# VHH binders against Transcriptional regulatory protein CitT (citT): the designs that were tried, part 29

Target 1, 230 residues: Transcriptional regulatory protein CitT (citT), of Halalkalibacterium halodurans (q9rc52)
Amino acid sequence: MTKLYKVLIIEDDFRVAQIQEQMVNDHPYFHVISTCRTGGEALDYLSEKAAALDLILLDVYIPDVKGLELLWAIREKFRDVDIMMVTAAKEVDTVQEALRGGIIDYLLKPVQKEVLHQRLDAYVQKRELFGERRQVSQEELDQLRQVQVRVQVGETPLPKGIDRLTLEKVVNALEEAETQGLTAMEGARLIGASRSTVRRYFEYLIHTKKAKAEVNYGDVGRPERRYFLC
Short names: E, the ipSAE of ESMFold2; O, the ipSAE of OpenDDE; V2, 0.75 times the mean of E and O plus 0.25 times the DockQ between their complexes.

## First folded at step 19 (VHH; framework vhh_gocatamig_d2)

Design v3 (from t6 with T104D; at its last look DockQ between E and O 0.30; V2 from the best seeds 0.00; counts 0 for: pae O 6.9 > 2)
Fold by OpenDDE, look of step 19:
Structure v3 (fold): chain B 230 residues (1-230), chain A 120 residues (1-120)
Amino acid sequence: as target 1 above (230 residues)
Amino acid sequence: EVQLVESGGGLVQPGGSLTLSCAASGFTFSRYALAWYRQAPGKKRELVAGITSGGTTYYADSVKGRFTISRDNAKNSVYLQMNSLRAEDTAVYYCARFGPYSWDLDFDYWGQGTLVTVSS
């Protein structure tokens, strides 16, 4: 496959956008061409570049937008661009309305890279199935149904780089630390792993709402993060 | 070792301009988002501007239209062009990087800071 799908991210938090951008760009068939922070920016961008876009990753929570108004605005004006929701909004009515807006997928934050890539692959399969064809058979439609909109809820299997046994060790270490918590360095010593490795696990635990971090800011260098179980 | 070194701060009159620079080393610069934040005496740290690896920018409402963040991957540098400076912009400005595993979206490195003083 030689086609590179162009992606627009609509996300208020540039830090989240960064993560999503990296995830998307790591896929061999996708590239983020731009990111918009507001509905206004998004619509302005689309007015000029919609024809070049294939897919939009859209968050519900956009500062200048109420509910799914941006989704509907995009559907009204730019019908040829596919939209995948990537959002923390898990209300049933929001999901239902988004589906009525013709989204191709609905992913709940936080999104794991592997999950996103799976959904992007599914999207590609759907697009390739149509190709330049003008007619489809029932069998083909049945196949398409299998690649229809999904609501990805919660965290699926452990992400790459997170081992269950190691995770348990890390959790145990945090438990033992109680109110004192652990720095990545301290954790590394306890677990017998590198600081970077332990930090990955600590941050994963934060990501999954199982741990929290307190940050002590110094004058220069790097903040000292101390991790605690929730 | 990851290093971020800020420069360009100084004394400027209200309405003046400054350009801050941050030289980065010790990591693959092009893969990381960077940001400027500032802290005034007795105030909390606040994010001023951010830029993703792809070049997408973020600005605090207080600096929109006045400040511009940019990056030069070839020079491993991030910049903050500050125009129409105000007294309330007085602060120590820090360059910051996101950590590779910062799921809470916090920064993991920052420099020594550079003082910007806006005064008549």
Scores: ipSAE 0.017, ipTM 0.297, lowest interface PAE 6.9, mean pLDDT 85
Fold by ESMFold2, look of step 19:
Structure v3 (fold): chain B 230 residues (1-230), chain A 120 residues (1-120)
Amino acid sequence: as target 1 above (230 residues)
Amino acid sequence: EVQLVESGGGLVQPGGSLTLSCAASGFTFSRYALAWYRQAPGKKRELVAGITSGGTTYYADSVKGRFTISRDNAKNSVYLQMNSLRAEDTAVYYCARFGPYSWDLDFDYWGQGTLVTVSS
């Protein structure tokens, strides 16, 4: 199953923070672990917790921050954290300066959930392409361009070990089970796959927030872990 | 039917404390931000405190350090703990709902309000 990426949001308006938190948390691979409302709060949080973070969603317009000074402070002190700008700032000089800071993306508010998810998908694909490798080939570097093209066309990449056709079969089986759900054994019988394979797909769907699990009495009269579409 | 019902208002002496509650129904509470607004006689309605679906809080400068907003998703309720109350806190307090993705930044449902009077 694919890693759950931890997100920090830096946003001073709690209404905008609500929108961003919900959009990120709706994504199967991402979870917001904190939201900071000022540059000072963000730097304090990072000084203690930067190693626990994967990605920052950063606004330009924060009350105690001039221009991009927060971006540069983060880059100076916390070089390994990835940054995506999510902001209303659209002036060319501001965008160009931010891009020179090595950000992974620059998104203009208002941001639709589908757009944010497509950019988060590209981020996941890039991270998965490198894995635990210490070296890359030219072909692997060229694949980064192909990940961006696939996301632009609207195709969502699947992680290693998850096949789209099998995933569709698992989703269809859960749809047919409706409110009763399925155990991993019941799913295995319906799909024609091993119990461990079906459990891997069920847990992927839970990790991606598309399914849930409960312990209930089933139609066979014993409590079992049962899986449901959300 | 979406409903927000405030309770807990009343008369309190300066320096006292009061807890407001807002009971929510008719929607998936855990996906929305909630906020408290207040309106004093002769003044415009103002945002007092807010809390996102994920628990991130906001406070107006006039109430920082004295008021605490919280939520209980199991009870579909949001609370405002008000300490060190002052005469200037006298107002009708309203609960309001926001989200989950409203880029117009508008609150779409409001309670009827509960009166808080701070007086000796």
Scores: ipSAE 0.688, ipTM 0.893, lowest interface PAE 0.9, mean pLDDT 85
ESMFold2 (binder alone), look of step 19: mean pLDDT 81; pTM 0.810

Design v4 (from t6 with S102E; at its last look DockQ between E and O 0.27; V2 from the best seeds 0.00; counts 0 for: pae O 4.1 > 2)
Fold by OpenDDE, look of step 19:
Structure v4 (fold): chain B 230 residues (1-230), chain A 120 residues (1-120)
Amino acid sequence: as target 1 above (230 residues)
Amino acid sequence: EVQLVESGGGLVQPGGSLTLSCAASGFTFSRYALAWYRQAPGKKRELVAGITSGGTTYYADSVKGRFTISRDNAKNSVYLQMNSLRAEDTAVYYCARFGPYEWTLDFDYWGQGTLVTVSS
């Protein structure tokens, strides 16, 4: 059986951490063993558990950290743990500095499950290539270049459950609604799909910064959301 | 049907303690992140504490060191232990469930709320 890789997530937003944790845990070869919110927490955790850890998913934007100081601190003290950046930071100088810090990959938010899993698979391939070997050939090194550090740039492909044609219909419906916006129920009626389906598309649009929602918080039950194009 | 039912609120003196409970039903509890929010009169609802499906906890700065969020998957329940309560902690506290989609960063279900009043 393939080794189960232990993952630490360093992420300030627990909602994002939850999403990433689920994505990672859904991979058959990976498991999140902990999540840290701050650089201090991360370093404290690593001081005790680094030996049991294989991979860190690291965000640049950590509350008690300036720039990539946490990355460098980890590299100085815990050299045997691999680091994958997962962040909204897309500045060239940040990416370059991260590469100099020896990261194995750099993913821009938002990260889709399929993309993350592809990169995790690439990581596994790299790790398994080394194995218990003491030496490598040029051919093997050439192979390693194929799975080396990448930077996710551009628009991510549509996730599962999001169809492009349906998405266009949803967008058109929101456009027609203008300042009135649409609830999931109203959208469902217009598109001819279930409320849950339309909501999935609305929330996708919000996630990709193409739409926004106003929420009417009731005292009980499910909050009502009205969706608008940005 | 998804349901969240809060309990445990009441009147407490400053410096006192309360434990809030939220009983969940209608979904696979262990797969969802949960959170406690609160809303004081005339203020917007704000995040107090969150807990992932994996058990990782997060707290608002205003409650760090005083409040503890926990969950019991066997009982489909989430808890908020509140210590060293202050007058500014007075609010209606709501239990919330994380949204159903992996790209959703919001909560989609709320309980009826439970009132916590901190007063001498």
Scores: ipSAE 0.026, ipTM 0.416, lowest interface PAE 4.1, mean pLDDT 86
Fold by ESMFold2, look of step 19:
Structure v4 (fold): chain B 230 residues (1-230), chain A 120 residues (1-120)
Amino acid sequence: as target 1 above (230 residues)
Amino acid sequence: EVQLVESGGGLVQPGGSLTLSCAASGFTFSRYALAWYRQAPGKKRELVAGITSGGTTYYADSVKGRFTISRDNAKNSVYLQMNSLRAEDTAVYYCARFGPYEWTLDFDYWGQGTLVTVSS
């Protein structure tokens, strides 16, 4: 029976919370059990529910919290809960201080679903490596390092010719099409871009396992390639 | 085919209550966040309340304690319970959807709006 990891999101902007909730819940092994919007809400929740929780996604910019004070409070009182930072905070001192706080990862917004899933996969691999064992070998520790390096290497900025804003428009268009999907021509019409531009984005989504394509054969005319969000 | 249809607006006296409803169709409702926005004449459209697909709620400071957003995924509907209404709450109220994820933070579909007038 595969473990379902329980996630708390701490995020004050409900739009960003929605994005994170959806990305986490799309992962087969993770489920968001709550979202808190303030540091006070988070600490109250943890006081009652920390034992049921595996992972926190934590933003630096939270009302009622200065800097990383919430991270430190959580580390002091709830040592068995893992913390991944998901934040717009880029300042080197902030990043360094958070890393010293024993977080498992630091992700800069905006975060693509594929990147988050890669980091969640690495988290699962680390947890499974430590499973029921009480001790580890050097080989197992080396495997932990390799999992983390593989995830970090696999985190790739968008390739040349792929713009993040345009990519989001393409994803939204596929979302709205749901089960009908889109051809490159239909996508071009909806997004206001060339067919070749839209095809490039669709093929990128296929390559990253975010979308799939099917070929429709009509009674007359050319077969059409239709794209669907996975 | 996406539709958001607001209802429940009307004329009420200060201190009164209204419940706004937004019926959604043409998409997988449970995967989206829903929000209520309002726009008074001559004013910018402002967020009133939002609710994520997971049920997390947000309220503008001006309505906290008076308004409650809720959703019913079985009926594909989102609601805004408005209590202790004030003249400043007079506006056209819009239902909008967000998600399932969109880093531009833009809402992609809006209803036609329902007018709420708070007047003696």
Scores: ipSAE 0.504, ipTM 0.820, lowest interface PAE 1.9, mean pLDDT 84
ESMFold2 (binder alone), look of step 19: mean pLDDT 80; pTM 0.809

Design v5 (from t6 with T104Q; at its last fold request DockQ between E and O 0.34; V2 from the best seeds 0.51)
Fold by ESMFold2, fold request of step 20:
Structure v5 (fold): chain B 230 residues (1-230), chain A 120 residues (1-120)
Amino acid sequence: as target 1 above (230 residues)
Amino acid sequence: EVQLVESGGGLVQPGGSLTLSCAASGFTFSRYALAWYRQAPGKKRELVAGITSGGTTYYADSVKGRFTISRDNAKNSVYLQMNSLRAEDTAVYYCARFGPYSWQLDFDYWGQGTLVTVSS
């Protein structure tokens, strides 16, 4: 099964946190496990939970934090967590300092979901290039450069058995169904795929905590599963 | 049809407690942030507390430590537990929704409000 990457968001405005939480949670490989509103909260959370995290989305403008001091504090103490900046801070000096901090990416707010997902796809591909390896070859290191190019042209790989276009169609169909949800049969008609194919995608979304299922006992006859986005 | 219906307001003594409820319908509740705002007579409406779809909470400084926001996605409801109430908490309290992805940072639906009076 494909790894579900765990994300911490550090953002003091709950409305911006809502946007980022939903954009991340809409991605099939990522899930937000916490959001911190201050630098102190973030460092406290990391002291307990850093081993459980893969990626931090970090804003520059955080109460109780001067400049990039939080970035450097994280780098000093929590070396296994990757950092992506998501911020309105666009001054060249700030960007350059953050890059020297070994961040994986720097995104300027407002960030559209499509753009964030493209950058998350690149992150996944780089992580999967290393897998469970203990060593790498020069050719594999050179491939890291090519991952960025392939994401720019939309070549990010998905798990075996999950097609990118079909997954997007399934997610869009569930989004449009809102509170009504969909059965596998209804999804099959909307997407133009077999019932078993649509069920596979729905169950994948449940496994990655992006969807849920409920049994419909309102109809006479056999129970029927309905699927909903979380 | 999107609806937000507040309830639970009333008259309460200083130092008392009250729980406000907001029942939501007509949208996928679990994907939106919800917030409580309040408006006292002659004052501008102000944010009291917010909660993201993922459960992250925010509180205005004036209510921190006294109020608790929570949500129940199974009941499509958001709650505001108000403890240690003070005269300055007297206001009409409004439920509002935000999201899922509005970079305009505005709330798009509001309830009718419920009156809380802290007196005597």
Scores: ipSAE 0.632, ipTM 0.870, lowest interface PAE 1.2, mean pLDDT 85
Fold by OpenDDE, fold request of step 20:
Structure v5 (fold): chain B 230 residues (1-230), chain A 120 residues (1-120)
Amino acid sequence: as target 1 above (230 residues)
Amino acid sequence: EVQLVESGGGLVQPGGSLTLSCAASGFTFSRYALAWYRQAPGKKRELVAGITSGGTTYYADSVKGRFTISRDNAKNSVYLQMNSLRAEDTAVYYCARFGPYSWQLDFDYWGQGTLVTVSS
């Protein structure tokens, strides 16, 4: 029987947590056992349940946490839990510091399901390799190098359905809209794409903290979102 | 057609309890996250509680320990148990569905709302 790895998600955004939870739970070897919104909650949870936990998906942007303080706190108190960063933070210094904190991986949002699964698979391979062994050979270590933290240096790969050229057009449209912002419908008209397509891009920009949305509750049942560049 | 219909609102005294229900139809309920929002008079609509498709729950700090969100996939329903109600909990409460698309962080459908009034 394949071991089911237990995952803690630390994410303050309910919606993002939903996405991550679904992605993780869709993997046959992983299960989300809990989700925490704050550093305080996370540390409280870990104080009680860390022994049963295998992996933490950790966001940098946690409301009650400055920088990577939570990462370091976890490393200080709970050294046996592996940490994978899943964050919109793309700053080099943040990545470097996280690496110094002993993370197993660093994934930039938005994360594609397939990518996450690949990284989880890699994690499993690493864990299985070590197993209950007390010693490893150089050959085995060399095999592990293939599983090492891939810091993607360069252009952040865009998720499926997000085209770079289209994204630029969308950004430009939002920029031109200034404080007026754009609805998906307005964006669709400007870009020459469907509302659903433009909405996807707008939401991507929100996720990457490049845009924000306001909801207009004029119509019962289907409120309209207006999007703005940050 | 996607529909969300709230019920259970009413007048209650401080310290009292209410259970709100939201009946969903027109989509595969078990695959979606749901949330309760509320809008008090003169205030912005705010998240009260959320529940993922996997059953993970989120609560606003103001309601934590007092409110419980739950779901029954067999009944296509989400619930909000509200205990120890306070005057400041007075609001129209809305049920919302989280959008189906990955990284589209929107609630795409809302109910009509149900009024909860907490008053002595």
Scores: ipSAE 0.599, ipTM 0.857, lowest interface PAE 0.9, mean pLDDT 89
ESMFold2, look of step 19: ipSAE 0.576; ipTM 0.846
ESMFold2 (binder alone), look of step 19: mean pLDDT 81; pTM 0.812
OpenDDE, look of step 19: ipSAE 0.030; ipTM 0.402
ESMFold2, fold request of step 20: ipSAE 0.631, 0.620; ipTM 0.871, 0.869
ESMFold2 (binder alone), fold request of step 20: mean pLDDT 81, 81, 81; pTM 0.815, 0.817, 0.814
OpenDDE, fold request of step 20: ipSAE 0.113, 0.312; ipTM 0.604, 0.737
ESMFold2, look of step 23: ipSAE 0.576; ipTM 0.849
ESMFold2 (binder alone), look of step 23: mean pLDDT 81; pTM 0.811
OpenDDE, look of step 23: ipSAE 0.000; ipTM 0.214
ESMFold2, look of step 24: ipSAE 0.622; ipTM 0.870
ESMFold2 (binder alone), look of step 24: mean pLDDT 81; pTM 0.812
OpenDDE, look of step 24: ipSAE 0.284; ipTM 0.721
ESMFold2, fold request of step 25: ipSAE 0.606, 0.614, 0.628; ipTM 0.859, 0.863, 0.869
ESMFold2 (binder alone), fold request of step 25: mean pLDDT 81, 81, 81; pTM 0.817, 0.815, 0.815
OpenDDE, fold request of step 25: ipSAE 0.514, 0.251, 0.024; ipTM 0.826, 0.707, 0.435

Design v6 (from t6 with D106E; at its last look DockQ between E and O 0.33; V2 from the best seeds 0.00; counts 0 for: pae O 6.7 > 2)
Fold by OpenDDE, look of step 19:
Structure v6 (fold): chain B 230 residues (1-230), chain A 120 residues (1-120)
Amino acid sequence: as target 1 above (230 residues)
Amino acid sequence: EVQLVESGGGLVQPGGSLTLSCAASGFTFSRYALAWYRQAPGKKRELVAGITSGGTTYYADSVKGRFTISRDNAKNSVYLQMNSLRAEDTAVYYCARFGPYSWTLEFDYWGQGTLVTVSS
């Protein structure tokens, strides 16, 4: 379909917001039209632009909001906008309350691009199923049930650009380096890959809590990082 | 090559204002988040303000209401308007670019910095 779904991101951490914005915008059917950092900003924005909005990515941890109060405020005033939770909140009671608030999905941070896109695809499927139809069959409802709210708890598959075999080589290289660790450049030499490639794998390992880095920021240019296995 | 060049620092009296600029080159500016950091003598470098590619902003509590971060994609520049400056704002201010990997939350390039001194 040619429809572009408009997305609002409500996220206090601008870095996370940036990542999510990029992920969403990389999807062919979605575009982030705005981002808000606070509940106040979000409600102000929605008061003016809610009619044009399709989906909200909402974090639980918003500075001026207690618990899920923002979710409920949005549900009270803006019922036609779908809400997907994207948050580090793992508490069962929070998830349950969010479900009662009518969310369409619940994703735990950190979210990988591929996972987010899968969930966005599922959302599109659900939306397209309804279309302009006024009635649905039981079979159609059964299909919808399969696309219902999911809580992402498990380890995500390897992201694009991360190959398992290469990852193993990188891990082995780090193991051999022991307490000395490796820079991306050193890793590149050992593995026979580009510096950028090795860095991607190192950073992936950090993200998955399998590695750590010591950083020397210096005053100018690129910070130097040395990577270690945990 | 990625380059970030800060300018606009200087000596200012308490309560005064300064505008810092950062000129970026060597990458697609509009696709990256940018930030201002500062480092005072003997202190850790700290995040002052950030702005996403979409224009969402972040501010440290210490500068909220006083500082404004903005960007001009046409000029490949990010700015920091600093009002109501205080002695504790004295630091070298650095412009930084967000890292290239979507699963990391780190900045990967820094400018040379520009010194801001707030003194009577």
Scores: ipSAE 0.018, ipTM 0.340, lowest interface PAE 6.7, mean pLDDT 85
Fold by ESMFold2, look of step 19:
Structure v6 (fold): chain B 230 residues (1-230), chain A 120 residues (1-120)
Amino acid sequence: as target 1 above (230 residues)
Amino acid sequence: EVQLVESGGGLVQPGGSLTLSCAASGFTFSRYALAWYRQAPGKKRELVAGITSGGTTYYADSVKGRFTISRDNAKNSVYLQMNSLRAEDTAVYYCARFGPYSWTLEFDYWGQGTLVTVSS
């Protein structure tokens, strides 16, 4: 049975924490065990719980933290925990410094759930490559590089005419509709796109088995399609 | 339809306590963050407390240590326990929902509000 990976989120904005918590918890192999809102809170948590923790999702912009001080504090004291940056900080110097800190990945906000899940999948693959081995071969190390290339290429590219930002809005609208679902007209009003654009995205989600459509009958025998997330 | 219905407001003495409730319906409650905002007359609406779907809490500095937000997913409800109330806590308190994945960072549904008055 595959291990359940334990995640700490370090994020001071509870709305962003909500997004990250939900995206992580939607992954079958990952679970958020805590969210810390300051550097001090994070270090206190780690001093008690680092051994129970697999992965940190770390923002650069945290109260009581200058630059990447928290990253370096974690690296100094808690060598066994892995760190993925999830942050709006996109300055080249910041990214370069974080990479020198041995982070496993650097994700720029906003992060789509599908992208985060791809990176979490890559993390699992890397962790499983080591397994219970005490040594690795060069071929195994090369496999780690191939995993990174696959993630960077985005092996699930979007078809022509499908924009990732718009797709995120469409998926979010369907999630908010829950059991009620949406017609293409309702979706168009919610995301600010044309009816035909929204229908194109709904049909893409059906094609990829992420959504379904049902036909609702009213008083008239001309039914309307309603779309639901699977 | 999505509904957020606040209750529990009223008149309390300074130093007193009050519990606000927000009953939610029409959506998968457990996947959303909930928050309490307040608006005093002539002022803009401000965040008081928030709680993520996973239970992580946030408090404005002005209420930290005095207010506690909690949620009960079985009852589709979020609560705000307000202790050590002060005159400046007088406001209409609003329940709002957020999520699950809205990178616009906008709350998309708001309750009608419940009035809290802290007065001798």
Scores: ipSAE 0.649, ipTM 0.877, lowest interface PAE 1.1, mean pLDDT 85
ESMFold2 (binder alone), look of step 19: mean pLDDT 81; pTM 0.812

Design v7 (from t6 with S102T; at its last look DockQ between E and O 0.31; V2 from the best seeds 0.00; counts 0 for: pae O 3.4 > 2, grease 24.4 > 24.2)
Fold by OpenDDE, look of step 19:
Structure v7 (fold): chain B 230 residues (1-230), chain A 120 residues (1-120)
Amino acid sequence: as target 1 above (230 residues)
Amino acid sequence: EVQLVESGGGLVQPGGSLTLSCAASGFTFSRYALAWYRQAPGKKRELVAGITSGGTTYYADSVKGRFTISRDNAKNSVYLQMNSLRAEDTAVYYCARFGPYTWTLDFDYWGQGTLVTVSS
């Protein structure tokens, strides 16, 4: 495949946008061409560039938008762009309304890179199935149905780079540390792994709400994080 | 080693302008989001502006319309153009890098800071 799908991210938190942008760009068939922080920015952008766009990653929680009004505005004016929801909104009515808006997928935050890539792959499969064809068979439609909208609710499997056995060691180390917690450096010493490796596991635990961190920013240099089990 | 070095701070009158610069080294600059923080005496450090690797920007409400964050990947630099400066903008301004493990949405490196004083 030589086609590069162009993606617009609509996300008000620039940090989240950064993460999503990196995830998307790491996919060989996708590239983020722009990011918008507000509904106004998004609509302005689309008014000029919608024809070149393939996919929108859309958050429900946009500062200048009520509910899914932006989704509907996009559907009304820009029908040829596919929309994938990426949001913390878990309400059934929101999901149902989004589906009525013709979204191709609904992902709950936080989204892991592997999951996002799987969904992007599914999207590509769907797009490639149509190709330049003008007609489809029932069998082909049945295949398409399998690739349709999913709502990701549960915790995804361990991400790449997180080993279960190592994770257990890290958890045990944190347990033993009790109220003292551990820095990445201390954890590294205990587990016999690099500081960066241990930090990855600590951050994973935070991501999954199993751990927390206290941060001392200081005045200069690297902020020091101390990790604790929840 | 990751380094962030701020410059451009100084004394300015209310309504004046300053441009802060941050020179980065020790990492692939173009892949990281960057931010400006500030800390006034007796106050907590607060996010002023952020910019993603793709160029998307964020601004605190207190500086919207007055400050502009930008980046030059060729120079491994991030900038903060500050216009219409106010006394309440007085602070030490820090350049920060978005960390490699971003699940907590935190920054992992800070510069030494540059002092901005807005006074008559």
Scores: ipSAE 0.031, ipTM 0.494, lowest interface PAE 3.4, mean pLDDT 86
Fold by ESMFold2, look of step 19:
Order: C-alpha cells, then sequence, then structure tokens
Structure v7 (fold): chain B 230 residues (1-230), chain A 120 residues (1-120)
C-alpha cells in the first residue's frame, strides 16, 4: 500500500553521503536511488531522471555552487521534486532564503537518524493527505499543522550523559553483534569505554524501545545479560 | 574481531597497473563505507579513494581517472584498480573502515598496509 519514495542525495563528502544513505535506506518507505557530488552532476542527473524522483536531500556547501544557487536552479527547472535541506549552513540569512525557496524542511548537521525519520514520517503523512484529492478543506489544512506539532512533540533530544557520537558507536556495535548481542563487558571492549558507560547507553536504548535485554547462557552455561537492537 | 588485510602491492614500472585488495572480516561489511589511504615516506597519510555502502565513489584529484575503487559484498572485499602508475604513487596503501552513521567522520579501523613501489 505504501509508496516507496525515491531519494537523491546531493553531497560532496562520501563519508557524509554514507551517513545519509544509511539513514534514508533504514527507513521502510524511502530508498536512495543516487548520490551526486557536484551541482553540475546533480543538474545532469535531474535532466534525465527527475520524473523518477520524489525527494532531494540537499547540502548548501557543494564545490561548484555559490550559496543557494543549486536550490534555485532545481526550483526553476524541476518544480515537482521536493527538497529537504540537510546542511551545516546555519546562518539566519541562508535559512530564511531557503525557506522562501519552498523547501519542505531544513535540518542542521549532525542529524540523528531518529530526527530524520520523524521528518520523513511527516513528509509521508503530508503526501498521503494530498493523495488522490484535487481540493482541500480548511480542516484538512489544520490537520497538516497538527501533524507538524505531533512530530515536534515526539522528537526526543539526547538526555544528559548521552553523547550522540558515542551513541552511534554503541548502536553500530549492537548492529554488528546481530543475533548474538553484546554484554556490557563485550560492548566496553568493542567501543573502548567503561562497562558502566556502555551499560548507560544500552539502558538508554532499552528505555527508548530501540533495544532489549535477555538472559542467555554462554558456552559454559553461565547466565549473562545480553543486549540486542530491536 | 574486526580485521582489514590488504594485499596486491609490489614493484611496478611507471605506466603500469596494479590491483589492491582488502579482505574484511569481523563486521557486517555491507553496512560500512571503505576507503584507501596512502602514505609515502616522510609524508602524512592521505585519502585516495572511498566507496559508500551503497556504492557511491570518491577519488582524490591526484588519482581521478587513473584509479577505480570497487567492492564485492559477497566476498567482503574492497579493491583499488590502479592504472597509469607514476613514481608519485609510491606509498604504503591502507584500507580503512567508516560508518555506518558516525558524525565524528573518523575511520575507526585500519589495515596493516601493502607497499606499492613505482620504479624502473
Amino acid sequence: as target 1 above (230 residues)
Amino acid sequence: EVQLVESGGGLVQPGGSLTLSCAASGFTFSRYALAWYRQAPGKKRELVAGITSGGTTYYADSVKGRFTISRDNAKNSVYLQMNSLRAEDTAVYYCARFGPYTWTLDFDYWGQGTLVTVSS
């Protein structure tokens, strides 16, 4: 039932592209179909493939682009593709100008996966609200506002004692452990942190329902508390 | 344990070609970006090429058009095809792992390196 939304990433640093590609592809309703590294490459791709594309994740800082020049070029030539800014550019003038360009959202790097997914969920809801309709009522427009409020209320910034970069390392370690999971000791060895630090991150992930713990017997039959991603 | 093991280095004449391989183990290879770095004697280590988990490639300007990075997720391997080799390409080449979500932008595991010497 649910459409698979096709995403173009425009990002010149392959490490940042890796992060964005993984975050998008981990969302059940979105898939990255290409990544372009320059403004010229992006415009060439869009000239051929824009009709196959739903959403662009666009950085401001692209080597052959001054300011928001690429945003304006895309808006001029490819009006039906939605644009979300994902960028380190935080100057008020830049943000205001981008908003006037009709972008659907503006996200400052670094972007947590959960935050991006909440914004992608809101995008899906807006697209489905407008689905087969030719007109909207004021109540439906007000519903759109309430979707924005619900997403914002559901956003969970990181609590005291939880660092985003360390949390990424903990999640990656649990992903690598797959079906075997990790004890706090195993996690501490992999991440290079204390057992108590790793346990704090595991318990945060359990509290936010992103991980679970089980008592499993090891190879010698002794029980141990092991952590798994949900 | 995470391991990255490079191979394929050796002595090559200027204008020649080599293929480097990096065999990976101990992690879910398909979820990580991989990169090749090189370090010549007395110089700092520099990024040569990178490839995302989804296959997006990057090349340093000095090797663009001459080197090709690729990956084979079934073999847990990343490759660097080096063509039109020059004396300046002489270095120890290292394989490094990145990702899947780290905003530190740091590579967290490195291989031991393989020596490439371009000389008559």
Scores: ipSAE 0.632, ipTM 0.873, lowest interface PAE 1.2, mean pLDDT 85
ESMFold2 (binder alone), look of step 19: mean pLDDT 80; pTM 0.806

